# Designs tried in a protein design chat: VH-VL binders against Peptide methionine sulfoxide reductase B3, chloroplastic (MSRB3). Part 17

Target 1, 158 residues: Peptide methionine sulfoxide reductase B3, chloroplastic (MSRB3), of Oryza sativa subsp. japonica (Rice) (q6auk5)
Amino acid sequence: RGTAGRRRLQVVVAMSSSAPPPPPGSVQKSEEEWEAILSPEQFRILRLKGTEYPGTGEYDKLFAEGVYECAGCGTPLYKSSTKFNSGCGWPAFYEGFPGAIARTPDPDGRRIEITCAACGGHLGHVFKGEGFNTPTDERHCVNSISLKFIPASEDSKL
Below, E stands for the ipSAE of ESMFold2; O stands for the ipSAE of OpenDDE; V2 stands for 0.75 times the mean of E and O plus 0.25 times the DockQ between their complexes.

## First folded at step 8 (VH-VL; framework fv_bexmarilimab)

Design e1 (from c4 with heavy chain D105E; at its last look DockQ between E and O 0.63; V2 from the best seeds 0.00; counts 0 for: pae E 5.3 > 2)
Fold by OpenDDE, look of step 8:
Structure e1 (fold): chain C 158 residues (1-158), chain A 121 residues (1-121), chain B 108 residues (1-108)
Amino acid sequence: as target 1 above (158 residues)
Amino acid sequence: QVTLKESGPTLVKPTQTLTLTCSFSGFSLSTSGVAIGWIRQPPGKALEWLAHIYWDDDKRYNPALKSRLTISKDTSKNQVVLTMTNMDPVDTATYYCAHSLEWMEYYFDYWGQGTLVTVSS
Amino acid sequence: EIVLTQSPGTLSLSPGERATLSCTASQSVSSEYLHWYQQKPGKAPKLLIYGASSLQSGVPSRFSGSGSGTDYTLTISSLQPEDFATYYCQQWYSSPYTFGQGTKLEIK
């Protein structure tokens, strides 16, 4: 009676150690240093708070699985699962990673600017209560130029 | 195609109340992010912002004129109404309504043709 | 309130020439809140530049905007006959959302 040793396949759930989001302000560079490492368009948007023309962003209509990082400092900002089609002409997310997005009211108090909490890079604006069928009913309206998409297939290789 | 058109009296007496209506098409004020503003321009002078109304019924007024201004909307009729009390000859101007969006940057991208309002006894 | 001062008040140039228009704010304004409009006689203003440097759709590439802080510039690289108009800068940084007094670009 051969005792077939049940090899317990230990599914090593690779706990993707989600590195804790870098602390706010953890990436400090001068504007000159930023200008030296960013493309002119990245610098215009991330550092000078420019806006890309609606419908032109690389990630406006991208809904592949992955993570969106700050194009400036590489900090993870959004999961693809939080992305939705708002029809506004820019990538829209209903939430960011915890602590990854800083919020600053505009001077007129009407809008809320969102920035990368790590480097202060301009992302866009967040709007609330617009009636979207999302868990938060918030819309993070983000410039594609402010983001770098990392496909899920590439994350699994790390 | 987005269009806006101002309507109302072209002649107002001093101390009377001006009521202007902005009728628009090509968009809805029920759409999130949409706003309509009023801007005036005295003959040969600069532009002056008066008031804004947003899709969510939030209202903003020029602080210098706030006590005299009231802005309202009828979304079902695609209309925005501006009232201005205690009109004076100095208020003689072309009055414009204009479309704006708040999604990324605020600006006036579409304008009505304007209506000249003269305040005279 | 933020006062926008435009200079010169009048600019007289010929077709084909380069035009440079200045807008100075009484306090620092973020570039995203600074816009340029064109107005022709008897017509409503038309948006040209938004966010200091972004060209509005349908506006010819000869128009460009630049600047930061308190100083902003509208440039027309080669003037066309249809470009002779009054130009206004406008800020949406804080209420009231003020306009400059305008620069009239006239044909020499």
Scores: ipSAE 0.625, ipTM 0.841, lowest interface PAE 0.8, mean pLDDT 93
Fold by ESMFold2, look of step 8:
Structure e1 (fold): chain C 158 residues (1-158), chain A 121 residues (1-121), chain B 108 residues (1-108)
Amino acid sequence: as target 1 above (158 residues)
Amino acid sequence: QVTLKESGPTLVKPTQTLTLTCSFSGFSLSTSGVAIGWIRQPPGKALEWLAHIYWDDDKRYNPALKSRLTISKDTSKNQVVLTMTNMDPVDTATYYCAHSLEWMEYYFDYWGQGTLVTVSS
Amino acid sequence: EIVLTQSPGTLSLSPGERATLSCTASQSVSSEYLHWYQQKPGKAPKLLIYGASSLQSGVPSRFSGSGSGTDYTLTISSLQPEDFATYYCQQWYSSPYTFGQGTKLEIK
């Protein structure tokens, strides 16, 4: 377990909720700087708060083991173990890493926006009390384009 | 697939109450995120939003008209009903119902054909 | 209430020309809530662009949208005969959810 332990420690640290997330606002760039490094569609969604068309996202039907990071700043946001099929056409998670997800009510009072706490990148919305049989009964409805999936290594599955 | 159709009277006298029904198919108002809105358009003029009803029975009204409007749904009949009291000739318009999805960016993606309601003294 | 002011009121152009339609909001709007519709006489409006810049399914690529804050633009790069219609912008940012007064795009 020595060699696998080193790899497992590295992967566990990357996937673990025990490490504190970057402080809120710790990744700051101007919108011009973001536009220079993000693809046009990433910019539209992460910075302009757009929504990808349902069922079109790369991760909508992905249930592989790993971690989902912010596509803008690389902050770990969700473990694959919290992903579930809500039938809505976007990746759905019932829980993010502690402190990684910021919440802001929309002006109309119906939806709650979720953003990457570190960079402010738009992720989507969280819905509560819909009756899903998950530990939190929350649905973090997240654009695939806001995420980058980091697959678990074979050793980290043990 | 998705269709909406407005029905109701085409001629109404001032002070009467207008009742319009939106009948739809290809989706259910029981589906999470679905909403039906009402929009009107006076002849040759701009569109005006009137009201919305959501799948969870939340209702929103244009504040300028709120005292005159009531929206309700019958999910089992695939219908939404709009009632507007104290009709006046300025309310003459084509009335549309339209589908919206809360999970998207709240735009109206499917519209009924509209029904012209004339208010004449 | 957010007032959307469209300009020009009427735009007279020939097929093949480029059309530029303006929508100005009385206060800032988050761009994901700014939408564009096309309406032909006797027909219901049809969604063209949502979230300021995203094309609805089935809308030709000659249509494009841009803008943020208070200033938004719809562009048609090379006008086709079917594009002569009235265009409305609409905001869903703050109640009441308002439409602009329209720009009529006509042949001349």
Scores: ipSAE 0.210, ipTM 0.716, lowest interface PAE 5.3, mean pLDDT 87
ESMFold2 (binder alone), look of step 8: mean pLDDT 92; pTM 0.933

Design e2 (from c4 with heavy chain M104F; at its last look DockQ between E and O 0.59; V2 from the best seeds 0.00; counts 0 for: pae E 4.4 > 2)
Fold by ESMFold2, look of step 8:
Structure e2 (fold): chain C 158 residues (1-158), chain A 121 residues (1-121), chain B 108 residues (1-108)
Amino acid sequence: as target 1 above (158 residues)
Amino acid sequence: QVTLKESGPTLVKPTQTLTLTCSFSGFSLSTSGVAIGWIRQPPGKALEWLAHIYWDDDKRYNPALKSRLTISKDTSKNQVVLTMTNMDPVDTATYYCAHSLEWFDYYFDYWGQGTLVTVSS
Amino acid sequence: EIVLTQSPGTLSLSPGERATLSCTASQSVSSEYLHWYQQKPGKAPKLLIYGASSLQSGVPSRFSGSGSGTDYTLTISSLQPEDFATYYCQQWYSSPYTFGQGTKLEIK
């Protein structure tokens, strides 16, 4: 959906204004369409529910100010202010934007999958009650390849 | 370094109860997400998952064997114990314990060397 | 329960050749829970591939995995003498957590 710059501007406007996020389920493509626009690794993780090796993701140790979007559809998912160091080897967030994250229990009931609500792209899993010193005591454990980071900058402020 | 080692009897009689201990080092079963599983392999045959126990004491058993299996842990001793009742010659196998991580895709990344248990009179 | 069927049962190849091992699940499996292990005679299994396609640390790059849904493959691009072993796929998607019956890769 357009260039990263257009999505980045939309995200910046949402942080400074009330521009609405995409509705849940609003981004639907066939798997062939996804495969045509995603890199092989993005497709493996977002569509085939792969997992990147711990400690290897681009955003594992990134704590710059900005917004993390879905790498597939560009929906804003997490503010950098909700990112914390969990020590698990993946980017960790304690809260997503309202309505942006969908949850589905795994078949064995131990883990809860999280996906982009707009396109269904696989993000990872959420864990609750681990005792982290965060407002929600939740850990959204997210593959870096599922995300695209949009930095805050002087040029991006409205 | 992560290590696991199985111990217990190598010969049991039919109908007896088998008790195996997994002793491990290099990690703690108190750490969130850690689990220890038991897998067996009859001579020349495929691997069969038996049971595993999580750091929070949640347990899973192979449904075909659930009535015969009990798994427990002693976190302070770095041990996990598997008990299997009513042993039969078909239960002759190498028994392995193995480490896994709940927060990461649930695979067995570290295995003990295994112990052969023969069931015979 | 999910049955994993590996094919072929035995694969006879020479060093330097390419090996392709198949694992077919009786119902769809989320690929993040499909794994491959190598086992040499008298030894415990060793994890090779997790999540269908990710190489475990220390595994040579000649190993690769692929697949989704019900059909998965393990490929060894150029066989080395130490690669002759038995290979198992395993799913941890749904209880009971099952292994395939194995493919024995032997020297021709």
Scores: ipSAE 0.306, ipTM 0.742, lowest interface PAE 4.4, mean pLDDT 87
Fold by OpenDDE, look of step 8:
Structure e2 (fold): chain C 158 residues (1-158), chain A 121 residues (1-121), chain B 108 residues (1-108)
Amino acid sequence: as target 1 above (158 residues)
Amino acid sequence: QVTLKESGPTLVKPTQTLTLTCSFSGFSLSTSGVAIGWIRQPPGKALEWLAHIYWDDDKRYNPALKSRLTISKDTSKNQVVLTMTNMDPVDTATYYCAHSLEWFDYYFDYWGQGTLVTVSS
Amino acid sequence: EIVLTQSPGTLSLSPGERATLSCTASQSVSSEYLHWYQQKPGKAPKLLIYGASSLQSGVPSRFSGSGSGTDYTLTISSLQPEDFATYYCQQWYSSPYTFGQGTKLEIK
C-alpha cells in the first residue's frame, strides 16, 4: 500500500514587497542635470510645469493593469485600479500611493498642484468635489508625459 | 462652437450702476472647471481683469474694484452678470467676458466681442 | 500686485523680419501662469501662447514663447502681414491677474 506523499505545493505567495515610496525629496538634481537626462518635452512638463494638450497624452485612454511611475525619477505614483475615465483629456486618478504625491496650493488657493514627492516633478493638479463616482471624489489630473506606465505582466518578472 | 456675447447699456451716467450680461453657448457653467471672467479695456489702454465666477459659484474680484463689483451666474440661462456701482468717466472702456478652464493653466481661451460702455454725464 | 512690463512699447518691422517682444514681471512668476495674447484693432484679444511656451491650437508655428522667473519673450520668426497687432502678456499666478501694457507691432 504505497503512501502517496501529498506534496504540499507551498504556494510561495511572493509578497511583492512594494518598496516603501522613497522619502520626499530623496531625488535631488539640478535643473541642468534634469535637462540632460529628460527629453525636451519631459523637461517642459516635469521641470517647467508645462501642460500637454488635452487628448494627446499616451495614457489618456489607457486602462491596462499596471503601475504608473514618475517619468523623471521612476517612483511609483499610481495604480491602474485608481485610474478612471473623467473625460477631461488627461489621465485621471482618484488616489496616489501613500506619500508619493505632494500637494501645493496655488497662491490664490483655487487649485492644488500635484508633484512627485520624491523628485518634485510636476504632474498636474488635483480637483475635489466634482461629483465623480470614485472612492475619494478627487481627480488627479496628470500629464501623460509625467508618467511611465509599467504593465503588471512586467512586474511579475521582477 | 464656443461663443460669448456681452450685452447691456452702452451709456451710463456718473454714479450710476452698470449691469452687464454675458450670454454664452457651446459650453455649460455646470461643467466642472469652467469659469467666466470679465476684463475691461479703456480706449487705447491696457487690459484690466475685473472678476471671475466659477462653476462651483466661487467668485474672485480685482481687489482694487472689489467694493464696486458683483458677479453672479444663471446656469440655466447660460448667463453671467456683472454689476459695477458708482460708475465714473474713468470707467469708460470696452468690457469683455471670457471663458477659462481651470484644468488648464488658467488663461482666457474664448472671448466675447466686447461692448463699449461710455460713462458720461 | 504683479506688474508686467512689456518692451518695447512700439516695434516697427517689415514683413519677413524677426520680432522679439519682452515681458518682465515685478516678481517671479511660474511659467505655467504666463500667457500671451494678440489683439487687432476693434477685436477681442486672442490667446497665442499659454504657459510661457505652449502654442495654442491653430496658432502658426512662427510664434514661440520662452522664459522663466521674471523674464519672458514672445518671438515671431518671420512676420506676416496679419501679425501686425498689439501683443499682451498676462499672468494668472496671483490676484489680481494682470496684463502687460502691450507692445504694438506696426509695419515699418
Scores: ipSAE 0.541, ipTM 0.821, lowest interface PAE 0.9, mean pLDDT 93
ESMFold2 (binder alone), look of step 8: mean pLDDT 93; pTM 0.941

Design e3 (from c4 with heavy chain W103Y; at its last look DockQ between E and O 0.57; V2 from the best seeds 0.00; counts 0 for: pae E 4.2 > 2)
Fold by OpenDDE, look of step 8:
Structure e3 (fold): chain C 158 residues (1-158), chain A 121 residues (1-121), chain B 108 residues (1-108)
Amino acid sequence: as target 1 above (158 residues)
Amino acid sequence: QVTLKESGPTLVKPTQTLTLTCSFSGFSLSTSGVAIGWIRQPPGKALEWLAHIYWDDDKRYNPALKSRLTISKDTSKNQVVLTMTNMDPVDTATYYCAHSLEYMDYYFDYWGQGTLVTVSS
Amino acid sequence: EIVLTQSPGTLSLSPGERATLSCTASQSVSSEYLHWYQQKPGKAPKLLIYGASSLQSGVPSRFSGSGSGTDYTLTISSLQPEDFATYYCQQWYSSPYTFGQGTKLEIK
């Protein structure tokens, strides 16, 4: 009577150790260096704090599963699970990765600019208390040009 | 279609209070991010921002005129009211109300036609 | 307050010519807070450019904006008859939200 040894398939849940977001200010380049590596439109938005026209952004209506990275430095900024349809004309998220988003109040305190904490690239603005049915009731309004979407199928290969 | 229209007296005596009403359609001041501003322009001169009121009832005033200005809204009537006290002939101007959004950039994207207010004895 | 100084005060050009209008701020203004308006006689201002370089919907491509810090420029590549108007820059960086004194673009 052969004891069939039940090989416990240890499903090694590869905890994809998401590398901690790079420390704030860890990516430093001169404006000339940024201009050399970014497209003109990326440079306009990320470095000159321009704004894309509402409803024209590549990721405005994208709700696929994945991660949004800074188009400038590649730092992960947002999960697709935090994306929601706000109707504002830009990608909207209710929270970023911990420490990935820097906040700077405008001079009169009405708006808060959000930037990539790693490279200082301009993302957009964050608004609070607008009454959205999200866990934070915050709206990170982000230029699509400031982002690079990485599909979940590609993240699992890293 | 977004429309704004200023209404009120076109003639005011010195020291009197001006009350202007901005009536608008095509949007609601209950909508997040919406704001209404008042801007004036003396004849042949530059534009001057006066005040703003936001959807959340936050109010901003030109510091130089703050003591004379009051802005309020009636969302149910789609109206914003501006009052300016102690009017002087120097306050003679075309007064505009304008729509703005705060989602990404603050700018005046829709304007009323303006109303000329003359301050004279 | 931030003072916006526009130059020239008057610009006289012919249709088809290139127009360059300058707006200089008394202190640095972030680009997203600098806007351009067109005003025709007896009409309300019309938004042309927002955030220094973004064209408002329906504005012809012959209009463009550039600049950063204290210096901003509105360019009209080839003037059309309907472009002769007064142009204002405006900042929403800090209160009060000031306008420039305007540049009048007139037909030569």
Scores: ipSAE 0.533, ipTM 0.820, lowest interface PAE 1.1, mean pLDDT 92
Fold by ESMFold2, look of step 8:
Structure e3 (fold): chain C 158 residues (1-158), chain A 121 residues (1-121), chain B 108 residues (1-108)
Amino acid sequence: as target 1 above (158 residues)
Amino acid sequence: QVTLKESGPTLVKPTQTLTLTCSFSGFSLSTSGVAIGWIRQPPGKALEWLAHIYWDDDKRYNPALKSRLTISKDTSKNQVVLTMTNMDPVDTATYYCAHSLEYMDYYFDYWGQGTLVTVSS
Amino acid sequence: EIVLTQSPGTLSLSPGERATLSCTASQSVSSEYLHWYQQKPGKAPKLLIYGASSLQSGVPSRFSGSGSGTDYTLTISSLQPEDFATYYCQQWYSSPYTFGQGTKLEIK
């Protein structure tokens, strides 16, 4: 499994879910470059900040063991162990990898956008204090199309 | 399944206060993220947003009308109430209540039928 | 205040033709807050497109939306008799939350 671009040695073993995330802002591409790489739906969500319809995402009901990466740049974002059932129709996580998730308040003053810190890809929003019985009482409400699930084993692949 | 219905007077005299009730079923205002908005449409004209109330009792008002508007909810009755003071003939419109979900970027996915309110002496 | 200007004001077409409806914002809108509604006479508006390009459940695939920033488009690829109605764009990006003045799509 490689995270590599051409700048890296082709034979270098790519680090997976336990590796530190790339530095914030370390993955930058023009919108044209993103559009060439991403599917139309990925572009709409990751770059244009869209929201997938609830209950339709590939990972909404997935609880297999593994790691969720940014679908745009491959940065590890969430461990499956932080995923929980919020009942809201989107993948929900109570915590991301340290430094992997950036936060920006929305103009309405109610919601806080979460993005991949490395590439700025839109993930969704984080809500605090809703009373879920989780370690952080935070809900990272994340679009499945923004993620790529990497199973811990072959049996846990989708 | 999800339904909303506006009720209240259909004829109001100038200077009177209009009170409209949105009664709904198929969802609860206790549900996190749920909100109810009020929108009006004068005959033959565009839609105008009036006010919005969230499940956590946060309230937002159209700044042009905020001095005349009050929105409140009664979660136990599945109702939202809009009060608009000092009515004028230019306020003649169909008044709608509508459901939105802040987790889905606030579009109005379910609307009531609307109620025409005529302001006339 | 963000003013949404729709063009044309009235669009006269025949069934089977392609309709292109424009919505221009007076300042940039984040596209996830740009929505499209259809309204038939005497009825409440009905959501068609949310977040500029996402099709609401039950809406036929001949409807599509696109755009970002200040310029947004609703397209109907092959008009059906039931598509003749008034269409509104709406933004929830910045208060006051506003609707465009509408485009009336009528039979030519």
Scores: ipSAE 0.310, ipTM 0.740, lowest interface PAE 4.2, mean pLDDT 87
ESMFold2 (binder alone), look of step 8: mean pLDDT 92; pTM 0.936

Design e4 (from c4 with light chain Y97R; at its last look DockQ between E and O 0.58; V2 from the best seeds 0.00; counts 0 for: pae E 5.5 > 2)
Fold by OpenDDE, look of step 8:
Structure e4 (fold): chain C 158 residues (1-158), chain A 121 residues (1-121), chain B 108 residues (1-108)
Amino acid sequence: as target 1 above (158 residues)
Amino acid sequence: QVTLKESGPTLVKPTQTLTLTCSFSGFSLSTSGVAIGWIRQPPGKALEWLAHIYWDDDKRYNPALKSRLTISKDTSKNQVVLTMTNMDPVDTATYYCAHSLEWMDYYFDYWGQGTLVTVSS
Amino acid sequence: EIVLTQSPGTLSLSPGERATLSCTASQSVSSEYLHWYQQKPGKAPKLLIYGASSLQSGVPSRFSGSGSGTDYTLTISSLQPEDFATYYCQQWYSSPRTFGQGTKLEIK
């Protein structure tokens, strides 16, 4: 009576070891170097701190599962699970990856600018206490141009 | 449709206090990010920012005029009030109220038509 | 305060010509805080360009903005009759918010 050995399919959940976000300031390029590798619109937003027109961003209404990376340096910035519809006209997130987002108060002291901690690329601004039903009640208002969306299905193939 | 309208006296005597009201529609000052600012323009001259009030009741004043300015809001009435004390003929100007949004780059996207205030004895 | 200096004070051109207006800041201003307005006589200013180079909705494409740091430019590629007005740059980078003295664009 042959004991059919139950091959326990160990589903090796490949914990995609999300590489720790690069240390702050780890990506340094001159403005000329950035201009050479970024599109004019990317350069305007990421490096010259421009703002895209509300409602025009590629990721404004995207809620697919995945990760949003810095369009400049490729550093992971936000999970899709932290994205929510704020109605403001830009992608909104209630938190970034730990250490991925730098905050700098504006000179007027009214807004707080958010940038990629790795490369210093401009993302947008963070607002607090607006009454959103999110875990942090913060709204990271981010330019779509500053982001690159990586679908979850593509991450699983790596 | 967003609209703003300034109202108040068009003639003020020197040393008197000017009180202007901005009445608006098409938006609410209870909405996060909304702000109302006052800007004036003497005849034939440049624009000068005076003050701002935000949805969260934060207030900003032109430092040069801060001691003379008070800005307040009545959200339920969709009104913002600006007071300016010790008026002088040099304060003769068209006064505008204007709308801004905090989560956008700070600019004035909607303006009232303005009201001319003349300071004269 | 940040002083914005516009040049020229008056620009006389004909319809169809290219207009170039300059705004120079007394200190560096982040581009997102530099804006352009158009004002016609007896009217309130109208927003044209925000964030140095972003065209406000409804503004014709012949208007464009550029610049960074202390130097900014408004360009009108081909002047139309309705474009003759006074133009102001404005900064919201630091308090107080300030405007340039304006450039009057008049018909030659």
Scores: ipSAE 0.336, ipTM 0.779, lowest interface PAE 1.5, mean pLDDT 91
Fold by ESMFold2, look of step 8:
Structure e4 (fold): chain C 158 residues (1-158), chain A 121 residues (1-121), chain B 108 residues (1-108)
Amino acid sequence: as target 1 above (158 residues)
Amino acid sequence: QVTLKESGPTLVKPTQTLTLTCSFSGFSLSTSGVAIGWIRQPPGKALEWLAHIYWDDDKRYNPALKSRLTISKDTSKNQVVLTMTNMDPVDTATYYCAHSLEWMDYYFDYWGQGTLVTVSS
Amino acid sequence: EIVLTQSPGTLSLSPGERATLSCTASQSVSSEYLHWYQQKPGKAPKLLIYGASSLQSGVPSRFSGSGSGTDYTLTISSLQPEDFATYYCQQWYSSPRTFGQGTKLEIK
């Protein structure tokens, strides 16, 4: 197509499907810049590490084909094929894209925080060894508000 | 409906061992993410966390009291037991058990009514 | 351990006034682990706010929380008679899990 809008859409779709993740820490903004861009609830969760109430998130029961991106910076984080029903009330994934997810143990080692490696946005926590019938036996327990779902076939509405 | 209730002696002599039971209903400790904590409050003073036990039997103790505390559970009876050795009058307090979920950042969302334990000679 | 210091120790106000209660941590805490409880005499504490700013179910909207790092605030926008109680902040970021010493909110 010959318009910037159409090329941007094509580039976004192509990058979200196969592009390597941005380098860790490559997306930096001040708290004021984040607050101006994010909705109040997105800011509370992505920047202040809040947790949405179980069963309330937009993507809790979504299993459509596509890619889940960081709602803050747009980095591709999870393929829909890695999503599974954990029964816990939040979106659950057994694996993220290579290099897209950073892990930080809490001080007492009970939980492991997961963040978007590019912007540091809080996603939730990862749990291992729970016995789910998945390839990794890991559960990335992720707040829906931290994600933006991009369907495999996405129309142009920007 | 989630409920918790503390039971055990209300009067203990110095040096004795206190055993408290938390009986609960409306949830199971076999459910992933569930945890029960013990908190005490001396009369007119602040709350102090004592111990916590998780669904997978992981146990955590307040380091200042760790040598005196033991927490355990009986999932089939819906009970959690706290044992505290070598009681002293300073340990006089209301003892609470409380529910939390690991998935919801460990705040105490349901509490028992509490039981006052007096330690006196 | 992380010490939570609440200020003031006692706050005397009239119904209808705005209350502001402070909780200061001795070191930075992740706000998702900073919680607020209300306690009335003879009763167990009741969760009001979790993760610094999220209201627990059934808590009136006149309650709000804010803050990050070391400084956190509980605000009651227009005091009602039932709001006169003791308020505690609590952190679960690192062991031991600690509570502040409380702020007693009483009728002026």
Scores: ipSAE 0.202, ipTM 0.689, lowest interface PAE 5.5, mean pLDDT 86
ESMFold2 (binder alone), look of step 8: mean pLDDT 91; pTM 0.910

